# VH-VL binders against b2a6v4: the designs that were tried, part 8

Target 1, 177 residues: b2a6v4
Amino acid sequence: MTESNILLTGKPGIGKTTVIKRTVELLSCSSTGFYTREIKRGDPRVGFEIISLQTGERLPLAHTDFTTAEDRVGKYGVKAENLLGFLKEINEAMTSNKPQCLVIDEIGKMEFFTPGFHETVDKAFQSSYPLLATIMKKSHKFCDYLKNRGDTDVIEVTENNRDDLPEKLAKRIEEQL
Key: E = the ipSAE of ESMFold2; O = the ipSAE of OpenDDE; V2 = 0.75 times the mean of E and O plus 0.25 times the DockQ between their complexes.

## First folded at step 4 (VH-VL)

Design p20 (framework fv_masavibart; at its last look DockQ between E and O 0.02; V2 from the best seeds 0.00; counts 0 for: pae E 10.1 > 2, placed apart)
Fold by ESMFold2, look of step 5:
Structure p20 (fold): chain C 177 residues (1-177), chain A 121 residues (1-121), chain B 110 residues (1-110)
Amino acid sequence: as target 1 above (177 residues)
Amino acid sequence: QVQLVESGGGVVQPGRSLRLSCAASGFTFSNYAMYWVRQAPGKGLEWVAVISYDGSNKYYADSVKGRFTISRDNSKNTLYLQMNSLRTEDTAVYYCARSEDYFWSYYFDYWGQGTLVTVSS
Amino acid sequence: QSALTQPASVSGSPGQSITISCTGTSSDVGAYNYVSWYQQHPGKAPKLMIYDVSKRPSGVSNRFSGSKSGNTASLTISGLQSEDEADYYCSSYTTSSTLVFGGGTKLTVL
């Protein structure tokens, strides 16, 4: 399809990751990539972890207890090296010829610290594979480039549409394959 | 299945040192914070120390701070407790326990069988 | 830090329901929903029975349930069986970012 790339935006906590996970559960094709999950200590969020869709392997990406990290976003130290293996999975998938959906949750400030992240994302957007990703709402030159691509559909997740999106997105992705 | 196996307990005199080990299997050890919890004979449970998934953060109960050192070797799936300047009140069964979190948890979902440390004479 | 108070012992007959209390303060049991319960048979390691006040891990019988009200958490065992005879410990997260344990309750099945 002309719009093979789907970018989900929305306010923090609106359910973007839930939409991704539910969409992937409805797909009959393979999914390769990762999603993020909050790390909570009681009610306060203290970090984020990354989880492989293919293997279920997980690692922390950012945490308040990474106190010696040079890379930081607000109160969170970022362990950028922890994302490298997940990028490798995506890069390797793009050299295969099997039907699949690429998944990147999230394209945001924490992930930008990882060497090769921009290159992997740009290649994924240029590929012929369906791509489902979340992207930070805040303006950023790389993010604005992605959002403005002619082959990319930017969808804001809201309380009104989040429950219906997974089925609609899964249909679109399946029809591209 | 998740397994935790402690070793290195024994009888030592006050003031001596002892090193405990906990061998982990059946899960990705480097994704979890790990705890030592102890239980004096006939008594309740007492938290001793915690170490984060990568070893970067370590915390100790006041009763052992400055005397005990928790560490881990993720390449060998092994947790350690170095116990220095042992006292008779350190006599206990020492359990290795797993956190559900990278840094610490609000509960311990798996426990080892324990290893007995007796400090006397 | 704050100790959690449990009765020293409780008893019940087979088939009955019993409840073990765990009383803390507004800085632990009353502050958060991070209460857990552990079963320990003599000479054995503790086993997680309940977490997050009322959730059961996989493989734990539905005869075990948890609740709390105010500063007191409760473990209820229904359909009491002789193998339930053990020591039971509660624990709670605190506003000081630590974990505390109760003193333990010996359950005797009559």
Scores: ipSAE 0.006, ipTM 0.558, lowest interface PAE 10.1, mean pLDDT 89
Fold by ESMFold2-Fast, scan of step 4:
Structure p20 (fold): chain C 177 residues (1-177), chain A 121 residues (1-121), chain B 110 residues (1-110)
Amino acid sequence: as target 1 above (177 residues)
Amino acid sequence: QVQLVESGGGVVQPGRSLRLSCAASGFTFSNYAMYWVRQAPGKGLEWVAVISYDGSNKYYADSVKGRFTISRDNSKNTLYLQMNSLRTEDTAVYYCARSEDYFWSYYFDYWGQGTLVTVSS
Amino acid sequence: QSALTQPASVSGSPGQSITISCTGTSSDVGAYNYVSWYQQHPGKAPKLMIYDVSKRPSGVSNRFSGSKSGNTASLTISGLQSEDEADYYCSSYTTSSTLVFGGGTKLTVL
């Protein structure tokens, strides 16, 4: 079994999302999915937004001003339903015959609040399409299951490898297409 | 290019109502909180109201609270200000302005040209 | 009255430097590094010149710089030019989660 799923881990702020973005820029095929970006108001981090790789559409996933949110992580209220449209794009991509790379940034606690997230992630890992994803470092039943899959290559992003990873990962993904 | 165009200003008597519109183009309107800021003739700037990216959160200056209502229609890329129970001190040029945040920003990166509201008899 | 205090007017000659002060309290200018400055020409909308105390938006000349010390923020314009003649307003975030403005300063380029 080939390791068709690439799963990036590493400490917060190490550059996992930058590795994802640089990798997809090098691909000759389309990429379907989303990446996560910090929302800043001046110097402080006030939230996280999710951005579509296909359309550039963006929505906030977590924000300090989601004061009435039922779901919370730290100081952030989480509006996990904002991820639903992005999951739909990934699910639809998996039913097409178009060559593409699936991208999920991040498989983490905030995203777990979204109905259907676990199911979409499971389908993506089982799909014939190459998958490039980031995952939280902390132990969690679902995360540990994904990390231990035989078709999954877990790579820790560090200061020593982050600049070289995009070219290496792009080559691997191209070879799977 | 980012454009904000206000309309709806005019001369109105005290106690009456007026509705302002701001047509937005050149950016994804639904990703930004929007502000109304006013300036009385020969005077300084005063924020009036703010509305979050999706319309779920609204905040008002104390001077207009209970009389003005901010709203938006993201399908039409349009911001509104419904002004009720107008007073002579509401006379000002009303500017539409953009926040770089989904909710609250500490500054306004783009402004419209403004629309003049004169409350007098 | 305006929440933030600015001088009503300042003046300078072409090529000189001028500084406009903006004085608040420990609950606004002194509390956060979230001070912005706006330029307004007669009959025109305000234009953002400085945000977050000292940052310039793209397209704003590096002749404009901002700083802050305690409860007072400052806008400095170097190499003064005739087109700099305008009203300048400061703004700050407050501990009440509101934005307040200064009374404005009329800059005259002599």
Scores: ipSAE 0.494, ipTM 0.802, lowest interface PAE 2.7, mean pLDDT 91
Fold by OpenDDE, look of step 5:
Structure p20 (fold): chain C 177 residues (1-177), chain A 121 residues (1-121), chain B 110 residues (1-110)
Amino acid sequence: as target 1 above (177 residues)
Amino acid sequence: QVQLVESGGGVVQPGRSLRLSCAASGFTFSNYAMYWVRQAPGKGLEWVAVISYDGSNKYYADSVKGRFTISRDNSKNTLYLQMNSLRTEDTAVYYCARSEDYFWSYYFDYWGQGTLVTVSS
Amino acid sequence: QSALTQPASVSGSPGQSITISCTGTSSDVGAYNYVSWYQQHPGKAPKLMIYDVSKRPSGVSNRFSGSKSGNTASLTISGLQSEDEADYYCSSYTTSSTLVFGGGTKLTVL
C-alpha cells in the first residue's frame, strides 16, 4: 500500500501552511478542507483563524479575547464550535465520490476541542482520497499515533526543502487520483 | 492510587435495559479518556466503547453500536454505560478501563474489577 | 473485527523463558507500534504488562519484554515463576480506529 497520507511537521513559522497552499494551487483536482492562519494585532500574535479552501470562509478558532472560553490553550481561548462547519464540509466531501485532495491544517491541540474532529481526521486517513495535513511537532499521543501509521508519510518541513516541496507533493497527490 | 469501581451489573432478560456505572478516584478523571471492555464467561476481551476526556468524542464497537451509549459526568468522577436492547451475547463481565491519555488511546493502564451482566431468558 | 491470533496455551518450567506470539495483519499489528499485552489471573481484572510493543509500565517486572516483527508481536517472559501462570492477551489498534484483542494464551508453569 502506497503512502496516501502526507503529514507535514516542523517548527512554528517554518512555512508548513505555505507549502500546503502552494501544493493545493498546483493540483488539478479540487481541495477540500481548511488551513490555519495567525491573527495579529499589530506585532503580537493574538489568535488563530481557520479558512475554508472551498468557500474562503474564515473564522477565529482561538483568540486571547475569548476570555470566557472554557477550552483554553495557553493564553488563547478556543471557540471549538467555529470548526464544526469546516468539519462538515470535509465529511460531506468524503461522501461525494469526487476526485479531490483532503486538507487539514492543522492537527493540533486547539482542534481537539471540537466534537467530531478526531472522527473526521480518522475518516480522512482511512479514506481513498489523498490527504495532506499539518501536524504539531511536539509529542502527543494522538499525533504520534497518526505519525506512526503505516500508510502515512511524515515530512519535516525545513528551510532547505520548503521551496521544492509543493511541486513534489502535488506530483505525488496527482498520482493517487 | 488509581481506583475504578464498576457497579450496576445483574441479571436481565433479553430486550431489557441496564445501566452500568464506574466510579473513579485517585486521579484527575476529567483528564482521561475512558473505556468499557467486556469479557464473556470463559472468553477473551472485547472492546466495547470509548469516550474522550470531555465527552466530545464517543466510539463504539460494531457489536453494540446503536444499542449502547457511553457517557460521563466529570463532576462526579463517574463513567456510564447505558445498555439497551440487551442480547444473550452481551453476557459478560464489564470492565471500566482508563486510557493513558485524555483524548484517544490504544492501551489501558488501569482496570476496575468489573461487574457481571447476565442476559438470559 | 477478527481477533489477533495467539496460541491457546504455552507452558514452561520455573526459570525458563517462554514466548507468546500475537499475529495480526497489516491493518493492526503491522500498521502501528501500538501493541499491548495484558496479564489476567483467574477471577481478576487484566493488568497492563507491555505497551507500545516493548515499553514496560512502572512496577512491571523486567522479566517481561515485548517485540514485533512484521505482523507478529511477541511477549517474552524470562525466569519464569509460578506467579506468572495466567492468561495473557495482546491488543492492537487498527486502521479502522478500533482496538482488537488476541484470543488469549494460557500460560502454565510446570
Scores: ipSAE 0.016, ipTM 0.565, lowest interface PAE 8.1, mean pLDDT 92
ESMFold2 (binder alone), look of step 5: mean pLDDT 91; pTM 0.905

Design p21 (framework fv_masavibart)
Fold by ESMFold2-Fast, scan of step 4:
Structure p21 (fold): chain C 177 residues (1-177), chain A 121 residues (1-121), chain B 110 residues (1-110)
Amino acid sequence: as target 1 above (177 residues)
Amino acid sequence: QVQLVESGGGVVQPGRSLRLSCAASGFTFSNYAMYWVRQAPGKGLEWVAVISYDGSNKYYADSVKGRFTISRDNSKNTLYLQMNSLRTEDTAVYYCARGYDYFWSYYFDYWGQGTLVTVSS
Amino acid sequence: QSALTQPASVSGSPGQSITISCTGTSSDVGAYNYVSWYQQHPGKAPKLMIYDVSKRPSGVSNRFSGSKSGNTASLTISGLQSEDEADYYCSSYTTSSTLVFGGGTKLTVL
């Protein structure tokens, strides 16, 4: 039984998103999903944005200036509804039969506020498509379930392996297609 | 090509109201925070107000707080500044400016040509 | 009127370097690394030259550099050229979620 789902963990700032981006750039197939980017202004982090791999569309997920947001994580107001269009793209991709890699960066607390996020993630893990995702290190019922799946390989990104991971992961995903 | 065109300036008496408009083109307006910055004749720049990409967050300089209201209509690619209780000190060229970063920014890269507002009796 | 202090004027000759200071407080320049610099030629709208203290937008010459120490940010222009003659304004984000500008510095290239 092949582990078709790749979950990247690691400490904040280690380069998980860079590994994702470099990996998809090496793939011969299309990639569907999103990645996140920290919004940094000088030294402090002020927020997080989500970017579509297919369209390049960008929307903020969280920001310190979202002071009226109902959902919050630490100092950040969260606009989890901004993920809805990205989840729709992933759900639609799973009903196609073209070779592709699904990408979810990140499976974490901010994203959990989005209606349908758990359902879309669970479907992506069960799909026949290769999945490349990042996941929070913290213990959480849903995250622990995903990490313990028999079809899932959990890889910790470190300073020692982050530069070599993209080529290794791209080769593995290509072999799965 | 990115363009910002201000309109609505003119001569008004103290205590009256005026609404400025800024027509944006050449970029996805709904993805950027927008700013109003003013400059009194022969003086320096003064930040007036900012509005987030979706209009949910707004901040104002203390000098205009409670008198000016910033708003936007993303369906029309237009930014507005409603100026109430105008004072002679509000006399300035008013610039519309686009935030440098998507959604929220502390910097602005594209500026309009400006529209002159003169508050005098 | 200005929240941030800049010298009113500075001058230099072609090929020389000049530095313009921008002094604030622990509630603005000293609180964050959100300092920007704008160039304004007479009768024209301002142009962003530096953001995040030291970063340049695409298309801005590497002759322009920015730095910060404590409550003071600095803009340095090396290899002065006649077209650099303009007014320069610094700006900073504040702990009150507002933006403030310096009074401006008139650069004269002799």
Scores: ipSAE 0.007, ipTM 0.512, lowest interface PAE 9.7, mean pLDDT 87

Design p22 (framework fv_masavibart)
Fold by ESMFold2-Fast, scan of step 4:
Structure p22 (fold): chain C 177 residues (1-177), chain A 121 residues (1-121), chain B 110 residues (1-110)
Amino acid sequence: as target 1 above (177 residues)
Amino acid sequence: QVQLVESGGGVVQPGRSLRLSCAASGFTFSNYAMYWVRQAPGKGLEWVAVISYDGSNKYYADSVKGRFTISRDNSKNTLYLQMNSLRTEDTAVYYCARGEDWFYSYYFDYWGQGTLVTVSS
Amino acid sequence: QSALTQPASVSGSPGQSITISCTGTSSDVGAYNYVSWYQQHPGKAPKLMIYDVSKRPSGVSNRFSGSKSGNTASLTISGLQSEDEADYYCSSYTTSSTLVFGGGTKLTVL
């Protein structure tokens, strides 16, 4: 069975997002979804923002300045509602019947606070579209379910493979289109 | 500076219940996943349960699943383990341990001194 | 009973070097670089000595080093001192998203 879903794992900071971005740049099809980037003020990491692959729209997902946020992860307040528009774009893409790759960076703790996130991710994995996603390394019931799916290839990003992965993943995705 | 102090251990009969507490100090308790790890007399270490930084995620070893409940009160910097339907094989020193991150961790950076639970008829 | 296999005991003299092995499978030690080592003196709590296979927490002597090859991780203690006499436990993350421990090794400094 061809595994249409590609899940990248690995330690924080290993370069999972860079693998995603370089892979997307090599694709001949459109990519729909988002990627995550650290927000830095000098040396300290102060938050994370989500960026649309289609529009370039940027919204903070988590920030140390969100001191009154109800949802929190470590030192970060989480504005999970900021993901709603991005999830809508992915849901709409799945009904378009146009060649494209779905991108979700990251399936992780902060994103789980967003209403509909689990449902959208499940639909993306079940969809006929190739999916390229990053997933948190640490244990979670939903993440473990996704990693164990028969249609899903779990790849750990390491310093030894991160530079070669984009070309290999792009080829695999192109073969599914 | 980081301190974890367990309490609540004692002697109980099989089938009874016991609640353990772990008082944390010297760090921001609400930023860390917390663990219970046990060690039977003269035996090795065995992971029991984990709770995420905010209490929303909990995982248990198969040997205690359905009988033990892990919980935390971040306002009191306290971790709990509610042990129900105790068995003689639950006899162990129970350690409170801090994970290195806010959810399921790969190692424990600090441990309490432990509290002894003896399940004996 | 223990998921990871360690020798029950190891011994050395002051100033010598010893190595303790920790053997798992491709679903734990062989799958990830998330192996830790703990030192436990009689009647005391365990203390983290090594994490992520080879990294030392601040305050742990550089006489302690860790490595991994395939399904086997190793803890090496150089320049043995009497205070190193203790039980040593390895631990690894697993593909089931759990943590497992070795059976422990009693180090005797003769």
Scores: ipSAE 0.006, ipTM 0.467, lowest interface PAE 14.5, mean pLDDT 86

Design p23 (framework fv_masavibart)
Fold by ESMFold2-Fast, scan of step 4:
Formats: sequence, C-alpha cells, structure tokens
Structure p23 (fold): chain C 177 residues (1-177), chain A 121 residues (1-121), chain B 110 residues (1-110)
Amino acid sequence: as target 1 above (177 residues)
Amino acid sequence: QVQLVESGGGVVQPGRSLRLSCAASGFTFSNYAMYWVRQAPGKGLEWVAVISYDGSNKYYADSVKGRFTISRDNSKNTLYLQMNSLRTEDTAVYYCARGEDYLWSYYFDYWGQGTLVTVSS
Amino acid sequence: QSALTQPASVSGSPGQSITISCTGTSSDVGAYNYVSWYQQHPGKAPKLMIYDVSKRPSGVSNRFSGSKSGNTASLTISGLQSEDEADYYCSSYTTSSTLVFGGGTKLTVL
C-alpha cells in the first residue's frame, strides 16, 4: 500500500470521532492511541477529554473552567500536558513490533501546545503501522505537510459518506496487516 | 458501590484548627472535582470549597476564604479540608461530595455521611 | 446571601401528589437552568433526585419530576409512598459563580 496513513478532515461536529470509533471496533488487531470526546454539563459543551483506546483512561484536554491556563483556544483553557502520557503510549507501541493500528484524534490547535506532539505525529506517519487520524481543516504549515505526504490519504467526512466510511477504512487497514 | 467516608470532626475551641479527611472508593477518584458542603444545626446546606480533579484549581465560599484549605491525594483516593482560625459559626456537619465534572459541577451526585465539627468555648 | 425560599413543611397521604416550591431571584433560579434537588433521610447522606431543573439520575423513580417558571423551581412527587418522607433541599447556580441552597422542606407522609 502506498497510502498507509488515513487522515480524516471535515467541519466541527460532522462525526469524525464517530467514524474513528466505528472503524476501530471493526478491526481484528489492537488499536493504540486516543480519541476525543465532548465534556457536557447539561446542554452546553464545556470542554473536551482525551480517552485511551487501550485502557479507557481519560483526562481533560480543554475546559471553559481552566481560567488560569496559559494556553487557550476560543473559550477553552487547554491543559495540553495531559496528552503527554498518551503520546508515550503511542511511542512505545511503535517499538513493539506487534500488528496494530495507531490512532490520533485530533491533530489540531489544542494538541499542538503539547511538548513532543509534532515529533510523535511525524514518527507515526513514518512508521510501518497503519495510522488513522483526524486533522483540522484549516491551513497550517505542519498540517499541510502531513496532508501532502505521498503515503497519506486525506478524506473529508461529510453527511453523505460518514455512515459508509468505517467499513471501507477498516478493510483498508486490515489489508495492510 | 460509590462510597465517601468523612473523618476528623470533633469539638474544638475558637481560633484553633482541625483537619477533615474524606476516603473515596468505588470510582476513579482522579477523574472528578470534589467538594466540601456543610450544614449548620437547624440550617440549610452551604457549599464550602471545591478542588479540581488534579488539585490545580481551588475555589472557596466567601465565609471560609483565607481560613480553609482544600487539598487531595489522588494516590490515596483521599480529599482533605484544613480548617484554621475556626469560629463558632463554623459549627456544622461537613459533607464530602462528588461533582460530575473534572473542574466544576452545578450539582453533587454522591455524598458522604458527614462528620460533625463543633466550635465552642 | 441569595438563600432560596422553600416551605418549611409539606404533607400528603399515600398515593397523592405533592409539590415543593423553591423561590429565588433573577440572579440564581431565574438566570440559569441549573437547579437541583436533594433528598435527605434522618441520619443519612443527601441523595441527588433532580438536576438541571428536570433531569433524573439513573435509579431515581419517575414519580419525581422537576420544573421551573420564572424565579420559582418546583419538585413534584406523585404516588406518594411512606419512604418519600424526608427533608428536601433545592440548589441553584448564581451569577456570582457560586452555589446556593434552599432552607429545606420536611415532607410528612401521613
């Protein structure tokens, strides 16, 4: 396969994380990495948490009540350091030599504040493991580099394809293992 | 399943100190903001303090600000309230309570049985 | 200081319906949909019965319902049972980013 890395993009709320989760549920191999989930308080969205695919461990990435946070995106304070343990899991997985899929949800502004994030992402893209990741739609030097890689397939998630994507992506990933 | 058990209450003279503890079990303690709520004899409930999941953010009711310190030890699943410069008006049953969120909640989903603190001469 | 006002007591017979009011101001109950209700039996911990005005936690009977109109929130208990006899407290978020409680209502099931 020439395109071993799959990057999902699309508008906020389109269902990129749902596509990721449904895809990994269909895989016969283990998945290492994290996905992002909204933190809700009644109806309002107040933040985002990161959840380990292997352990189910979770930590907040961003929250409206992180009022003293130095790093911010919109109304959210960002605790990017909470991503460090998840990056370690991905780095360790790449040295395991076991069949697996790497998952990074999301490659975006909040995560860029984490020391070592760029390095871990770049290693994951260069690795022999299939990678399934979501990436922000807006132009950014690092994101544009990733999207333009010859080993990377960029797919925009839309209302028209989101229900069919999980089965198609799982099949592609299985063919690489 | 979810259990919160307070301890450390007792009788103390005005101006002195007490330290309360709350032992948590049955859930991942480090994923929740934790609260102290008190109830004076014959009175309603009063929020006292909140601490975020990791201990980095703390907020206090105006009535205790500068005198009380909330802290937690996630390795021991334990919440603390250090109460300094105690006043007779601090006499109450002190409850440990769990928030729904990492930093704050608008409600408390689980409560301990409380520990009585009596400040008198 | 934004203490919420509840009746001191309310009573009903088994099978009847009762309502407990919780009256605040435009700076608390009237400002947000963040009203909760707690049940407290003598010598026991408070238990969450209603949150976000009208939502029930898992395991709470659908006989308990919550609502709000203007500055007043209400807890309604239908099909009263003897085990419902307890103290009930309301709580609301405020514009000062604090939580305040009502004085409590003693429910007697006669």
Scores: ipSAE 0.033, ipTM 0.626, lowest interface PAE 6.7, mean pLDDT 88

Design p24 (framework fv_masavibart)
Fold by ESMFold2-Fast, scan of step 4:
Structure p24 (fold): chain C 177 residues (1-177), chain A 121 residues (1-121), chain B 110 residues (1-110)
Amino acid sequence: as target 1 above (177 residues)
Amino acid sequence: QVQLVESGGGVVQPGRSLRLSCAASGFTFSNYAMYWVRQAPGKGLEWVAVISYDGSNKYYADSVKGRFTISRDNSKNTLYLQMNSLRTEDTAVYYCARGEDYYWSYYFDYWGQGTLVTVSS
Amino acid sequence: QSALTQPASVSGSPGQSITISCTGTSSDVGAYNYVSWYQQHPGKAPKLMIYDVSKRPSGVSNRFSGSKSGNTASLTISGLQSEDEADYYCSSYTTSSTLVFGGGTKLTVL
């Protein structure tokens, strides 16, 4: 059984996205997908934006100012449709023969509102390409399924390992290519 | 309470077409992926097709791909299965089943009573 | 043939415990914890008894339990009752993003 899928979990703010970005910087192949960044208004966190690893394009995923949004998570209104273009990039990457690493940051409640998200994630996990993703720590049916896959390695990011993980993960991904 | 009621089954000759309907009630139909599952007389269950909550994603079993088309009308709370180029091996009770969430399911929590389709010459 | 292998039949007496196996491969039962079990009485629609290997829906007796080891999932029915007489089908998610079913097991009580 090859563990080609790497799932990073851990407490909020531990540095999961930093591990993703540092790992991607060390790769010799291209990376396709997105990562998530907090939007702050002074000290308070007011939202999240999604950023393309390939193009640098960024769009808001959730914000406290999205008061008319139909989908919500906590205090945030969610514009899940903004993720559609990023899912399209991942789906297109999976039909290419180019060596690459797929990146999904984050597999979580906000993203679940996006049509096709479950399908794209499931395909990415089944693909022959290395997958590097972050996943919410809280129990959820789809997340628990992904964490329990035989081809998936779940790693908890901690203060003790976060600085060393990027080099270890990059080496592992390179060996799969 | 949740109810799924299939209709449209009957006897049809090979090569002909038939359309099945599934009327849903007791839940917000537009929030669920929907499935068609069939069972040949005296045989086991076989998944046929799935459609996402908004109709944007559709998947078929290899045995029916290219011949069957799944669709839905959320304004009428109705699921459809258009069956073309029917074969004798398509003879089965066809069940409508509700998925777990918007896009896909790993199990079926509610099933209709089924409608019998007999393809015979 | 069915994708998942079940015994064709199993029998028991009231009060006994019986187990039905469901054997797949590393691409289905062995790959995921998404195994479900359905009960079907003659002329009726299937009813969900177990999902996610071991979880019971509301209204299903705790006499029904599920488990999994490697490529084999099992449904155990304790304290057999006459109304348990039915066909039982297992199902699993696959690495091809499909659902497959077992061939079914006929449970006879007395």
Scores: ipSAE 0.000, ipTM 0.464, lowest interface PAE 16.1, mean pLDDT 86

Design p25 (framework fv_masavibart)
Fold by ESMFold2-Fast, scan of step 4:
Structure p25 (fold): chain C 177 residues (1-177), chain A 121 residues (1-121), chain B 110 residues (1-110)
Amino acid sequence: as target 1 above (177 residues)
Amino acid sequence: QVQLVESGGGVVQPGRSLRLSCAASGFTFSNYAMYWVRQAPGKGLEWVAVISYDGSNKYYADSVKGRFTISRDNSKNTLYLQMNSLRTEDTAVYYCARGEDYWYSYYFDYWGQGTLVTVSS
Amino acid sequence: QSALTQPASVSGSPGQSITISCTGTSSDVGAYNYVSWYQQHPGKAPKLMIYDVSKRPSGVSNRFSGSKSGNTASLTISGLQSEDEADYYCSSYTTSSTLVFGGGTKLTVL
């Protein structure tokens, strides 16, 4: 397809990650990349962790207890270096000729602190592999560039479409493979 | 099956040093904060130290700060407690305990069998 | 730092229900829903019975339940059995990002 890159946007908490996970479960090929999950203990949300789709390895991306972190978003200290191994996996996957879908959840402010993130994302968008990613709704120069690419389809996830999107996206990705 | 196996306890004189080890198996060790918790004979539980999943963050109880050092080797699935300048008040069973997550836990879901440290003259 | 207050002992008969209290301050038990309870048999390591005030780990009997009101958390054991005879400790997260323990309660099943 001419639009081989799928970017999901939408309001916080709408279910973008759930759409990603359900789409990946329907695919016949391997998926390489990561998704983000909230770290919650009781009432307060305390952080976010990144999880490998291939291995299930988990590492925290942001946490309220990272009080001395140089990089911060809101109440969270960010350990962006924890994303480096996941970016390496994506970069290595792009040199493979095996059928696969690349997954990046999320292209957002926390992840931008990671050295090489912009380069890896740009390569993924240019790759021959289908890309399924979530992207922050707020304006950023890099995000706006990605959203305006001619090979990229931006889909807003809403209460009305989130249950139907996984099947539609899986079909599109399978047709590209 | 999740296991935590402690070793290194013994009888030691005041002012001396002792190193405790905790060998972990049956789970991905590098995904969890790890704790040392002690219990003096006939007394209650007291947390001693915590180490984050990657070893980058460490906290100590005031009673041991400056004397004890917690560390971990994720490649060997092993937790350590280096105890220096030991005092008679440090006499206790020392338990290795697993936190619920990466950084700091609100509870301990699995405990080792404990290793007895006796500091006496 | 201050320890949480528990009664030194409690007793009950088989089939009875008993409750153990754990009283802290507005900086620990009153501040968060992060109260846990541990069971310890003589010569054994503690075992997690309740976490996050009222949640049970897999494999813990539903006879054990937890609750909290203000600065006091409670562990209730229903249908008391001889195997429940043990020491019970409460623990709470604090506003200083530390964990504190109660003094422990010896449960005797008569």
Scores: ipSAE 0.005, ipTM 0.484, lowest interface PAE 12.5, mean pLDDT 86

